# Ledger of designs, part 35: VH-VL binders against q9umr5

Target 1, 268 residues: q9umr5
Amino acid sequence: SYKPVIVVHGLFDSSYSFRHLLEYINETHPGTVVTVLDLFDGRESLRPLWEQVQGFREAVVPIMAKAPQGVHLICYSQGGLVCRALLSVMDDHNVDSFISLSSPQMGQYGDTDYLKWLFPTSMRSNLYRICYSPWGQEFSICNYWHDPHHDDLYLNASSFLALINGERDHPNATVWRKNFLRVGHLVLIGGPDDGVITPWQSSFFGFYDANETVLEMEEQLVYLRDSFGLKTLLARGAIVRCPMAGISHTAWHSNRTLYETCIEPWLS

## First folded at step 1 (VH-VL)

Design m14 (framework fv_modakafusp)
Fold by ESMFold2-Fast, scan of step 1:
Structure m14 (fold): chain C 268 residues (1-268), chain A 122 residues (1-122), chain B 107 residues (1-107)
Amino acid sequence: as target 1 above (268 residues)
Amino acid sequence: EVQLVQSGAEVKKPGATVKISCKVSGYTFTDYYMNWVQQAPGKGLEWMGWIDPEDGRTDVAEKFQGRVTITADTSTDTAYMELSSLRSEDTAVYYCATERWGYSGYLPFDYWGQGTTVTVSS
Amino acid sequence: DIQMTQSPSSLSASVGDRVTITCKASQDISNYVDWYQQKPGKAPKLLIYAASNLQTGVPSRFSGSGSGTDFTFTISSLQPEDIATYYCQQYDNLPLTFGGGTKVEIK
C-alpha cells in the first residue's frame, strides 16, 4: 500500500486546482489516500502565514497519526512555505517526501497580478514600503517578499520567511532545525517559464544578490551556515532538484510529463 | 511639524537649465517618495515624476524624459528637480509633494511645498 | 496613460447650494482617486483620498463617492471660503494623472 499524500495549495487556490494531480496519482499509485486540505481557500490565502501554519497543523495531525509508516506532502507555490514551517514546528511529523512545486523558498521579488490586485500602485521597487510595515506583514504575500535592495529591512521586518530560513534569530531555531531534518526527501521543482515566481531559482533556494545576480543555494549564507539543515540534507543525499522548462505557474499540478518525471518517483 | 520648503523664483532664458530644491523637515526623508508637479499659468496640475530618496530611483513622465533629472541629497534632506533646454511653455509653478505609505495604506500627496515660479523669457 | 476627464470645467453657485463635480477615468482604477482643493496663489490641499475618505481636519460638507471609472465630489452646502479650483487625481498606475480641474465661483 502507498503512503497517504497531503496536498497544500497556494495563493488564491482551492482543492479544485489539484483534480489532475489526483488523477495522475490514482493512475500510477492506485489506492493512495490523497487529502487536499480545504483551508485558507481563495481570499483566505492572504491571511498571515503563521496563522495558516496553525490551521494546517491542526488538519495534518490526525492524518499523520493514522499513517505510522509515514506521509508525503505536495505543496504548491505559497503552500511550499507553509509546509516548510509545518516541518519545523511539528515535533512529531512523519513526512517522507516533501515535494515543493514551484515555491518561493528564498522569497519573491517580482511584479505579479496578485500584488497589483492588492496594491494597485505597487511596483517591485516600491513594494518594500508596504510589505515591511506591521500592516503589510498581516498579508501572506508580504511574509515572503524579499527585496534584495533592502535586505536589512527584510531581515528586521519579515515575520515569517527570514525566521524559517534562519536569516534572523529566533528562540526556537534549534528545535525547528532538528524537526525539519527528520524529513526523508526534499524534492524541489520549478523552472524558467513559470512566469510568476521571481527569480524562478527561488524554488531551488537560489536568489538575487544586491546587483540582481542570482546566486544558487550553495552560495547562500543560509546554506553555508546550515541554518535550518539544507547543507546536512544535501550531504545525506536527501535533496532532489527537478527543474523543467516550458511550464507556467498554474500548470505545475496539471502537467503529466512533470508528474511522471519529478513527482511520481517520490510517492512510495 | 512637517514642512516642505522650496527655493525661490527663477527667471531663465530659453535653452537654459533650472534646478529647484525642496528641503524637508518633520519626517524621515528616506521613508517617502518625493513627487514633482508642474502647473502652467491658468492651467491644471501635471505630474512630472518622483524619486525614492533612499536609493535614488526615479520615474519620470514621458513628456519630460530627457529634460528632467530628479535627485536627492540625504545629507541635507533635500530633493532637486532639474529641467534643461527651457522653452517658453515651461513657464510654470513647480511643486514638490510627499507620497506616503501609512499604516492604513497609501496616503498620497499629504504635504506640498509652497511652489517655485519659473519664468522663461528673453 | 490613464486619462481623467473632469466636468464641468467651471461652475457658479450660491452660498448654501449643493455642488457636484464628476471625474471619469479611461479605465478601471478601483477606488484609487483623490480630490484636491487649490485656492489662488496657493499649493493644492488634499480633501478626499481613496475616493470616499475625508482627510483629517477637512469639513464634513466635502464628500466623495464612486468606484471603477466614475467618481463624484460633492460640497453639500457651499461656503464663501470654498471658492477654489478642485482636481481629481488617479494613483492606480504611473504616470500619475490629474483631471483638468473645476473652478468653483460664487454667483
Scores: ipSAE 0.000, ipTM 0.395, lowest interface PAE 17.3, mean pLDDT 88

Design m15 (framework fv_modakafusp)
Fold by ESMFold2-Fast, scan of step 1:
Structure m15 (fold): chain C 268 residues (1-268), chain A 122 residues (1-122), chain B 107 residues (1-107)
Amino acid sequence: as target 1 above (268 residues)
Amino acid sequence: EVQLVQSGAEVKKPGATVKISCKVSGYTFTDYYMNWVQQAPGKGLEWMGWIDPEDGRTDVAEKFQGRVTITADTSTDTAYMELSSLRSEDTAVYYCARFYRSSGWTPGMDVWGQGTTVTVSS
Amino acid sequence: DIQMTQSPSSLSASVGDRVTITCKASQDISNYVDWYQQKPGKAPKLLIYAASNLQTGVPSRFSGSGSGTDFTFTISSLQPEDIATYYCQQYDNLPLTFGGGTKVEIK
């Protein structure tokens, strides 16, 4: 019988975005119990990510408890960051495959329609002034804003991403790393035509240096220091990279070829 | 100027099929879902379904499943709604309306077609 | 399906009156509610989106509030051109559902 699947949505998103994904899973893995978590929908997705992590944690505990063989996570966009933190804060998670659909794992540094609606006069070069304030850190999108030209401010002010990536010290870092390493597979999905996640390589733990040149995961201090276990996971063969061109940000959960290539093989 | 222009009024007999068009201009067709909404005479608004023009995927309300086909032609920036096996109860004004794919800050159905009257006589 | 219960179904008020319409969702829909105005023989017009945001070009006498299951639409000072039927609509989950409408008439 197939392990249950838990789906975590993204920024300004809700459960209806995943109808096609559920149909694909039902076709290839009939009888799979899929739970799309209907928390922090729409504007509530702007709540601080640690608040969202607490709410999603409360929702996933009973699901995991009922599935001693394990569960799979499919986490879209911002939801991938929520799932990163869930895997770190839960001492007893039984996640087999963590499937990250175009999530800004190293952060975001690019203008999107979401930012234009929230901060219509902002440019990506100026957003650090808002995001790295205490007020700005009350918005989820600022929790993973990563300005490569103000890295010191990012490291000092980010209340979420810098901590879960181990870029700034935290008392729970050792426990978070131990918990995260219990994951069976880390499946990273993304692509150059996403149009929202900037740089798109953030979905694969790559990111801009100070010259806006993308450095891949293996060149990141996070990886080199093995801050939360990426180097260990790669060494044991637990990281899967599945880049695909031609897919826009809102199509990752509704493209059949992507599902068959990148998701289906990891649902047991 | 953003516009949705619908095809003209139709008079049909029971059992016939009607196909209504909704031609868009002034925006990128694939950035918005296209909704179809039915309004029977003197009644309220009822959602029939929508299409994502980018990939042609549709969702149709249970009441209309099996009788409604929603399509989109990106070469002509036109959405279509086809309703088959017409009954007198299908007499209504049918509207197309765009809906941005992101539900957060964005306006809902901010631009509507003018409506197409379909009359089904017994 | 999420049911949107709108009240009252009709009302009559005088020019200058405050008009209040309510809409109740059968389950928590956060703030995913839009409000539309429909004048006789015309297509609906979006007035308020995401519960409380005024659409561009819409007069400030129109406002919306609420979250979760209970939503309110208000016209602070009714004008003759406001004679119309008003609808709430949820977009949290498919199918999209409308309230039954409130017909606003002048006495």
Scores: ipSAE 0.000, ipTM 0.414, lowest interface PAE 16.0, mean pLDDT 89

Design m16 (framework fv_modakafusp)
Fold by ESMFold2-Fast, scan of step 1:
Structure m16 (fold): chain C 268 residues (1-268), chain A 122 residues (1-122), chain B 107 residues (1-107)
Amino acid sequence: as target 1 above (268 residues)
Amino acid sequence: EVQLVQSGAEVKKPGATVKISCKVSGYTFTDYYMNWVQQAPGKGLEWMGWIDPEDGRTDVAEKFQGRVTITADTSTDTAYMELSSLRSEDTAVYYCATPGWYGDYRKAFDIWGQGTTVTVSS
Amino acid sequence: DIQMTQSPSSLSASVGDRVTITCKASQDISNYVDWYQQKPGKAPKLLIYAASNLQTGVPSRFSGSGSGTDFTFTISSLQPEDIATYYCQQYDNLPLTFGGGTKVEIK
């Protein structure tokens, strides 16, 4: 039968956001056990990402233990970064497909309604002042703020993304890389009409250089140095890219065509 | 009452330097970047640059790099814009502007100085 | 630099008319556009922020809409005191850039 699916939500999100996704999975893969993790919902999604990783880790361990054939992860928006860290910190994960739905894998550099709700008078050009402080790093959204004009501050102050991407050294980096490389498939989904993830190519490990020109994954130092295994995964044929236009940020988990094209093929 | 008060009109000869002040009251001067905007006679608005009054860091538009110096004096809550090597094309009204306290806004130049007219003539 | 192309450069309308001004960004700027009103001899005044939000104290006849590259500013029923030049401005990226302005006059 089908491997169990674990769903990890995003910023200001909850399990109720995935009702359409569950319907689609039930239609195409009847009998699949789908668990949408009901942790860090709503405002609690603002808690530091390492705290969220620990909580989600505790929740996924018993699910993985009951599925010796493996599990699939579907991780939405900020949740994709949680899943990135889970795959690195867990010495014993048995994840087959890691499906990343419009997640800022190289970080975020753009004002959104979410950021304006939290920091109404800041511009993206000055948000580094808050995010790269110790206080700012206590908010999840600042854990993946990546200002291309202050890359040295990002590298030194980011308590989460710079570490998990191997952009700054960490004692566990070698073990994290080895653990991450156990994943069967890395399925990257995103698109130009998302409206929240900036640049949208961050969902595919692309990002701005200092002139705000987007460099794709293969031009990134993290890829070229194979810091956490992207180059190895690509060479293995394990990275899937599925861009789709016409989908806004809150619609990735409720669009049938997106599901059939980008998600359904990876749910064995 | 939140307000930005600018220094008075200046008449300068080509090659001279002009220094315009913008005095802040009614909010914490160091909380927001102070922007400078140029408007030539009968023309539109053009952003020149900004300063972070807390640490003195500035960003200046490429067109004005090398000629514009933006400074801030936190002891008097005053920002300054100094433009050197004046040309006839620098004849304009210069505004300071900031997002600060003033009503319900998310990010915008809600607070503007009254403008300072600079005329460059021989 | 992000270029903001504003249309029309000028217009004349009657009191009570609906006036529409458009602004086109040279690249996607999401909703990071503000609209200002400038009367002769005065500093600009903020009317709309973040594409569609009405500034406190501004009459409800003013509105904004749009996202991405195409933005619209509307005066639902033009009043005599609305004679001014209107500017859009993007704040997605440095340098901050303004549209060329639209001069609104009454016939």
Scores: ipSAE 0.000, ipTM 0.370, lowest interface PAE 19.9, mean pLDDT 88

Design m17 (framework fv_modakafusp)
Fold by ESMFold2-Fast, scan of step 1:
Structure m17 (fold): chain C 268 residues (1-268), chain A 123 residues (1-123), chain B 107 residues (1-107)
Amino acid sequence: as target 1 above (268 residues)
Amino acid sequence: EVQLVQSGAEVKKPGATVKISCKVSGYTFTDYYMNWVQQAPGKGLEWMGWIDPEDGRTDVAEKFQGRVTITADTSTDTAYMELSSLRSEDTAVYYCARGIRYSWGSPTYFDYWGQGTTVTVSS
Amino acid sequence: DIQMTQSPSSLSASVGDRVTITCKASQDISNYVDWYQQKPGKAPKLLIYAASNLQTGVPSRFSGSGSGTDFTFTISSLQPEDIATYYCQQYDNLPLTFGGGTKVEIK
């Protein structure tokens, strides 16, 4: 039979968003056990990411334990960052394919409806004043706010992203890297028409430099230093890049062509 | 070109200690991990342990813990494997093998090997 | 420890034959497997790394495939110089472990 699939949703999201994805999986891999985690739904998705990681960890442990052949993760948007941290903090995960579906892996720097809802008078240029405060770091979206014009503040104040990316030291960094390297495949999906993830190349570990020019993964210090294992994974042939144009942020989990091209091949 | 050259064959009595060297050339010694592998006559390969020459950190397989000491001398680009309390079942060929590493140091594969050192323990 | 079970323990084939060797891990090791060739009296030589990647300088008749627990090594057209023992090795977790080896001989 097929390995079980665990789905982790994104910001202001819930399990209902994945009904089309579940239909696709049932059509191509009938009998697959798919668990969409109903944790941190809706406004609860604003809770600090480390709190979400702990909750999702408790939920995935029994699923992984019951599947000795391994499991697959499909992690959407903000959920991809939760899954990044899960793979690092779990000494015993048995994840084969980690499918990151339009997730801001190097962070977010752009005006979005989510930010305007939460901080209606703020622009991306001044959001660093809120996000890089202790109060701001209590909100998930600020945990991966990455202002390329205030990199010193990002490195000092980010309680989540700078740590999991190895951009700032942490006592557990060596163990986190070892754990993350156990993943079978890192499948990165995203595209230029997403409209929410800014820059969209963040889904592929690219990001803005100080001039807002996008540098791709292989030019990032975190890759060059192999801070959490990207360079090692690429050398192992374990990184899959699947960009697709024409897909908006809320459509990644409901586009059949995207599923068949980028997701289906990795659901053994 | 890359070369790993090991010390010559040894014949030891039970209870003795043997120390094997692996001198490298053709690359920067501290950029790669050095692994040690045992092969008993007519048997397969068994990993013993590794060392990071840059900081001297080692990891040794449980079977050899307490008997194996792995060291590196960066001034001579030489790795060493010392095996104590020798038993007849330690009769084997011992290989050093270079493990490729990236910035944070995870070894992935053994791209170059020494020629092997035969150790015979007679009882 | 992760156990690597290699099959068959030996095989005999003719020059030009396709030779297939398999390796099964006791737990999921993703693609963290390498393949080595060892000729009598010689040190092992890396042929394939990370399940399917051909090492520089190795002839294209050698290939590898597989993921998870089941891995395959293939010689598409056996040559006289290919008589050797072949080993798989996992590097997913310490201690690093090798398969028992497959001795390839020519008829």
Scores: ipSAE 0.000, ipTM 0.376, lowest interface PAE 20.0, mean pLDDT 88

Design m18 (framework fv_modakafusp)
Fold by ESMFold2-Fast, scan of step 1:
Structure m18 (fold): chain C 268 residues (1-268), chain A 123 residues (1-123), chain B 107 residues (1-107)
Amino acid sequence: as target 1 above (268 residues)
Amino acid sequence: EVQLVQSGAEVKKPGATVKISCKVSGYTFTDYYMNWVQQAPGKGLEWMGWIDPEDGRTDVAEKFQGRVTITADTSTDTAYMELSSLRSEDTAVYYCATKLYSGSWYPEYFQHWGQGTTVTVSS
Amino acid sequence: DIQMTQSPSSLSASVGDRVTITCKASQDISNYVDWYQQKPGKAPKLLIYAASNLQTGVPSRFSGSGSGTDFTFTISSLQPEDIATYYCQQYDNLPLTFGGGTKVEIK
């Protein structure tokens, strides 16, 4: 029998988006129990990420309790950040593979149609004025807005990403790191043709410096300081990097080749 | 301090193309959208489109798609709006406009408009 | 496209009167409404942003209220310099759309 799979969707998304992924899993791993969490769907995906983490936590506890051999997480886009926090706040998770599907793990710095819908007159260069306000931090997308030209403001105002990345101190940081390190495998998926996640290397813990030059994971202070366990996981052989070109943001969960190459091998 | 200065009045024949400039000073040009707004004589305001000068991305209202091209030159801090296939209905005052944010909390806007450019389409 | 229906199209009032202008959006736009003043031969001037916030330097007699689909702009005590056309504008979704305008004249 295969371990159960829990799927967490992204911004303005719902469980329906994963119908192809469910078909692929059923074909290659018949009998797998797949639960696509239908919490914070559509517009509700804009709610603060800590609120989403609490809701998803309540939903995953009974699934994990019924699977003593462990579970797998597949977390898409914004959902990958929810899963990052979930793994840190849960003292008792039993996640084997955490599959992060084009998620902005170091944050987002790029204009998208979602941001234009929410803040129609804002540009990426001035969005920090809204996102790093108390009002802005009530929107999920602002919780992972990471302006490389205003890093001091990001560190001070980010109520979510700066904390889970260990970029700003938190009383629970040591426990969060210990909890996160229980994960069996961290599978990172993303690619240059995504078109939404900016920079696309954010899916692999790379990000812009102040000159908008991308520095990869191993050059990040969070990695070098091992703030939440990336260096330890890499040394343990637990980080898998699976970049793929030719895939747009809304296609990661519906591309068969991507599934066979990057996801299927990690579903035991 | 903040100024948006538009090019002078134009008189064009039907079918011609007009290109209007909007030169900015007093703020960082690449930090804010530049909007273009049309106002026909005795009529209301109609949004034509905007440009992000940092990456050149534009959004143009459906009515003007195919006829309007909005561009920006970051070396001269100047935005341009080009309207082709001119008709008599295009006789109007054209404005450039930008909203500037004042701080890091909920944004307080300082809206700045150019003085307007009159375009007359006559035969 | 989001339609902004503004009423009345014109009004005439005396100095000191309370003037009320309304705007109705064709769909829920939360509080993403600005109000502008335009005097003849001049560019528009922003008075109210995000439905209810008074722009810095604008007299306190101007105010805005509303959310969702129904918005109101008020001049609590009309002054001679307030003779102008007033426009609402939504910025919830593209294309940005303006109301038809309300011409305010003094009796």
Scores: ipSAE 0.000, ipTM 0.401, lowest interface PAE 17.6, mean pLDDT 88

Design m19 (framework fv_modakafusp)
Fold by ESMFold2-Fast, scan of step 1:
Structure m19 (fold): chain C 268 residues (1-268), chain A 127 residues (1-127), chain B 107 residues (1-107)
Amino acid sequence: as target 1 above (268 residues)
Amino acid sequence: EVQLVQSGAEVKKPGATVKISCKVSGYTFTDYYMNWVQQAPGKGLEWMGWIDPEDGRTDVAEKFQGRVTITADTSTDTAYMELSSLRSEDTAVYYCATGKSYTGLWFPSRDYYFDYWGQGTTVTVSS
Amino acid sequence: DIQMTQSPSSLSASVGDRVTITCKASQDISNYVDWYQQKPGKAPKLLIYAASNLQTGVPSRFSGSGSGTDFTFTISSLQPEDIATYYCQQYDNLPLTFGGGTKVEIK
């Protein structure tokens, strides 16, 4: 039978967003047990990411324990960062496929409707002043704000992303890397027409340099140093890249062609 | 109903350390951040830092970094502010203050204000 | 750090007068301003939060307005018990910063 699937939603999101994804999975893999976690829904998704990681961890432990053959994770947008941290902090996870659905894995540097709602007069060039304060780091969206013009502030102030990416030292870094490396497949999905994730290549571990030129994953220091295992996973053949044009941010979980091309093959 | 009660006045020599307490009652201690504010004689208010009693996270203004330690004891519902290497310029009234914050509050409000204050603790540093 | 410049530093007015105090932020802080009243020897008391919202239990003669960089605090009809120093405070970013204060005295 098919391994269970755990779904983790994104910013200002809920389980309802995944109704089409559930239909697709039921059609192609009938009998699959799919659990969409109803934690940190809506405005609760603004809670610090480490708090969300703890809550989601408590929810996934019994699911993983019941599935000795393993589980799959489908993690959307901000949820992909939660799943990154889960795989690092859990000494006993049994995740086969980690499917990252348009998640800002190297961070975000671009205006969104949510940021405009929270900080209507702030531009992306000014958000570093808010996000890299201790006050700002109490908001999930600031936990992965990555201003390429203030990389020194990002490295010093980011309480989440810089640590999980191994960009700043942490006592648990070696253990987090070993835990993350237990994943069977890292499936990266994203595309140029997303319209929210900026740069969109962040979903593939690419990111802006100081001139806002995108450098791909293999050119990143975190990859070259193998800080949390990307180089090792790529060498194992465990990283899958599935870019697709024509898909907006809110449509990744409801596009049949995307599902058939990028998700379905990894749901053993 | 809600009360913040601070420890009594202190007289210290330069170079000494002072530790001020702020005991709360009438609300759940872990619901709101506890702030510390300094006011030198005849001068205005200056924010020193805050602590989240739920997880112990602190933030301290640059001017006080290295000299200020803010802690909280959830078993006694008491916050502490410790100021080391005292100077004559540290002679002031120190207040603890708390109230609504964005943390744990329903969005879209990011209100952050102090609707509850301690009575103040006078610290005099003299040689 | 965000600087809050408060004006005037002091004023003297008669009972029943309209009193206006201004506060200017060094950068756009939207509506993230609070106003406090401090009487001699006492802790400050919150009067206005988020630029224009009256705190519960505070008399309606107190009001606040403004957005961006320019903020105004008004006492529509000064009473004897209003003699105090008034402070604006921004919470757009850390560190939290206060204005220099305005001392209000009765003639």
Scores: ipSAE 0.000, ipTM 0.393, lowest interface PAE 15.5, mean pLDDT 88

Design m2 (framework fv_modakafusp)
Fold by ESMFold2-Fast, scan of step 1:
Structure m2 (fold): chain C 268 residues (1-268), chain A 122 residues (1-122), chain B 107 residues (1-107)
Amino acid sequence: as target 1 above (268 residues)
Amino acid sequence: EVQLVQSGAEVKKPGATVKISCKVSGYTFTDYYMNWVQQAPGKGLEWMGWIDPEDGRTDVAEKFQGRVTITADTSTDTAYMELSSLRSEDTAVYYCATGWYSSGRPYYFDYWGQGTTVTVSS
Amino acid sequence: DIQMTQSPSSLSASVGDRVTITCKASQDISNYVDWYQQKPGKAPKLLIYAASNLQTGVPSRFSGSGSGTDFTFTISSLQPEDIATYYCQQYDNLPLTFGGGTKVEIK
């Protein structure tokens, strides 16, 4: 029988967005138990990411406990960051495949309509003033705002991303790395036509330098220092990269070719 | 701002057909199932059926099968419920309702239309 | 079909009282129960979802609990604006079914 699948949604999203994904899984892996978590839906997705991590942790514990053979995670957009933290804070997770669907794993630095709705007078160049304040860090989007022109402020003020990436020290960093390394496969999915995740290579642990030139994962300090285990996972053959062009941000969970190419092979 | 706006009250004779509309705004119509709920005077709520506006799939409660047709028009973001062979016991307020959908289930209805009163009389 | 038996059908209480309404499913429905408030002439309003989760914007005096077949809805300190009929609803399986409703009145 197939391992259960747990799905974690993104910013301003809900479980209904995944109905096509559930259809695809049922067609290719009939009998798979799929749980789409209905936590922090819609506007509640703006709550601080550490709060979301706690809530999702409480929801996944009983699912993992019932599946000693292991589970798979499919985590979309912002949800991929929640899943990163879940894998680090859980001493006993049994996740086989962690499938990250177009998630800003190194952060976000781009203008979007949702960001402008929340901060209507701000441009990406000045959003650091809001996001790197204590008030701003109470919003999920600011928890992974990564301004490449204000890296010192990002390192000092980020209450979430800088910590889970090991870019700033934390007392639990060694335990978080050990826990994260228990994952069987890290499947990274994203593409140039996403239109929301900026830079799109953030989904593959690439990101802007101070000149807004994208440096890929192997050039990042977090990789080179193996801060949370990326270098170890890559050496182990556990990282899968699956870029696909032609897919917009809201279509990753409803494209059949994407599913067959990037997701289906990892749902044992 | 999410709104579900239903068509106005209807008075029909026994044996007639009534068609009620529910026009949505403030969200993507195809993202959520649209449900229809009947409430007879002084009685409780009774689910009639739902439609997935994205592909037109419907499910109708057994009590209403053969008399209820639920449709959706994605060009106008409007759902419809048509009830045929009207009887006096069909006199009721009819609501459209939508909300989150999870794991094959309509999770809850956080958005409701204002209701459409249908009176079946001679 | 899953039958939802709601009790009592009506109750009268004083402002400040603790009010409890119960709902029993004819079979195990896990935590797939929602609770709605309906005021005269108005559409129902979601108060509690998935047995125990408070909907955003709903006062904290409302709460829900239970799993399996037995569910309870509580108003910890009844206010005048809480006069309404309350319904439980299961969403474990189609057809969706509602409890018969509980009319809450002030003494």
Scores: ipSAE 0.000, ipTM 0.399, lowest interface PAE 17.7, mean pLDDT 88

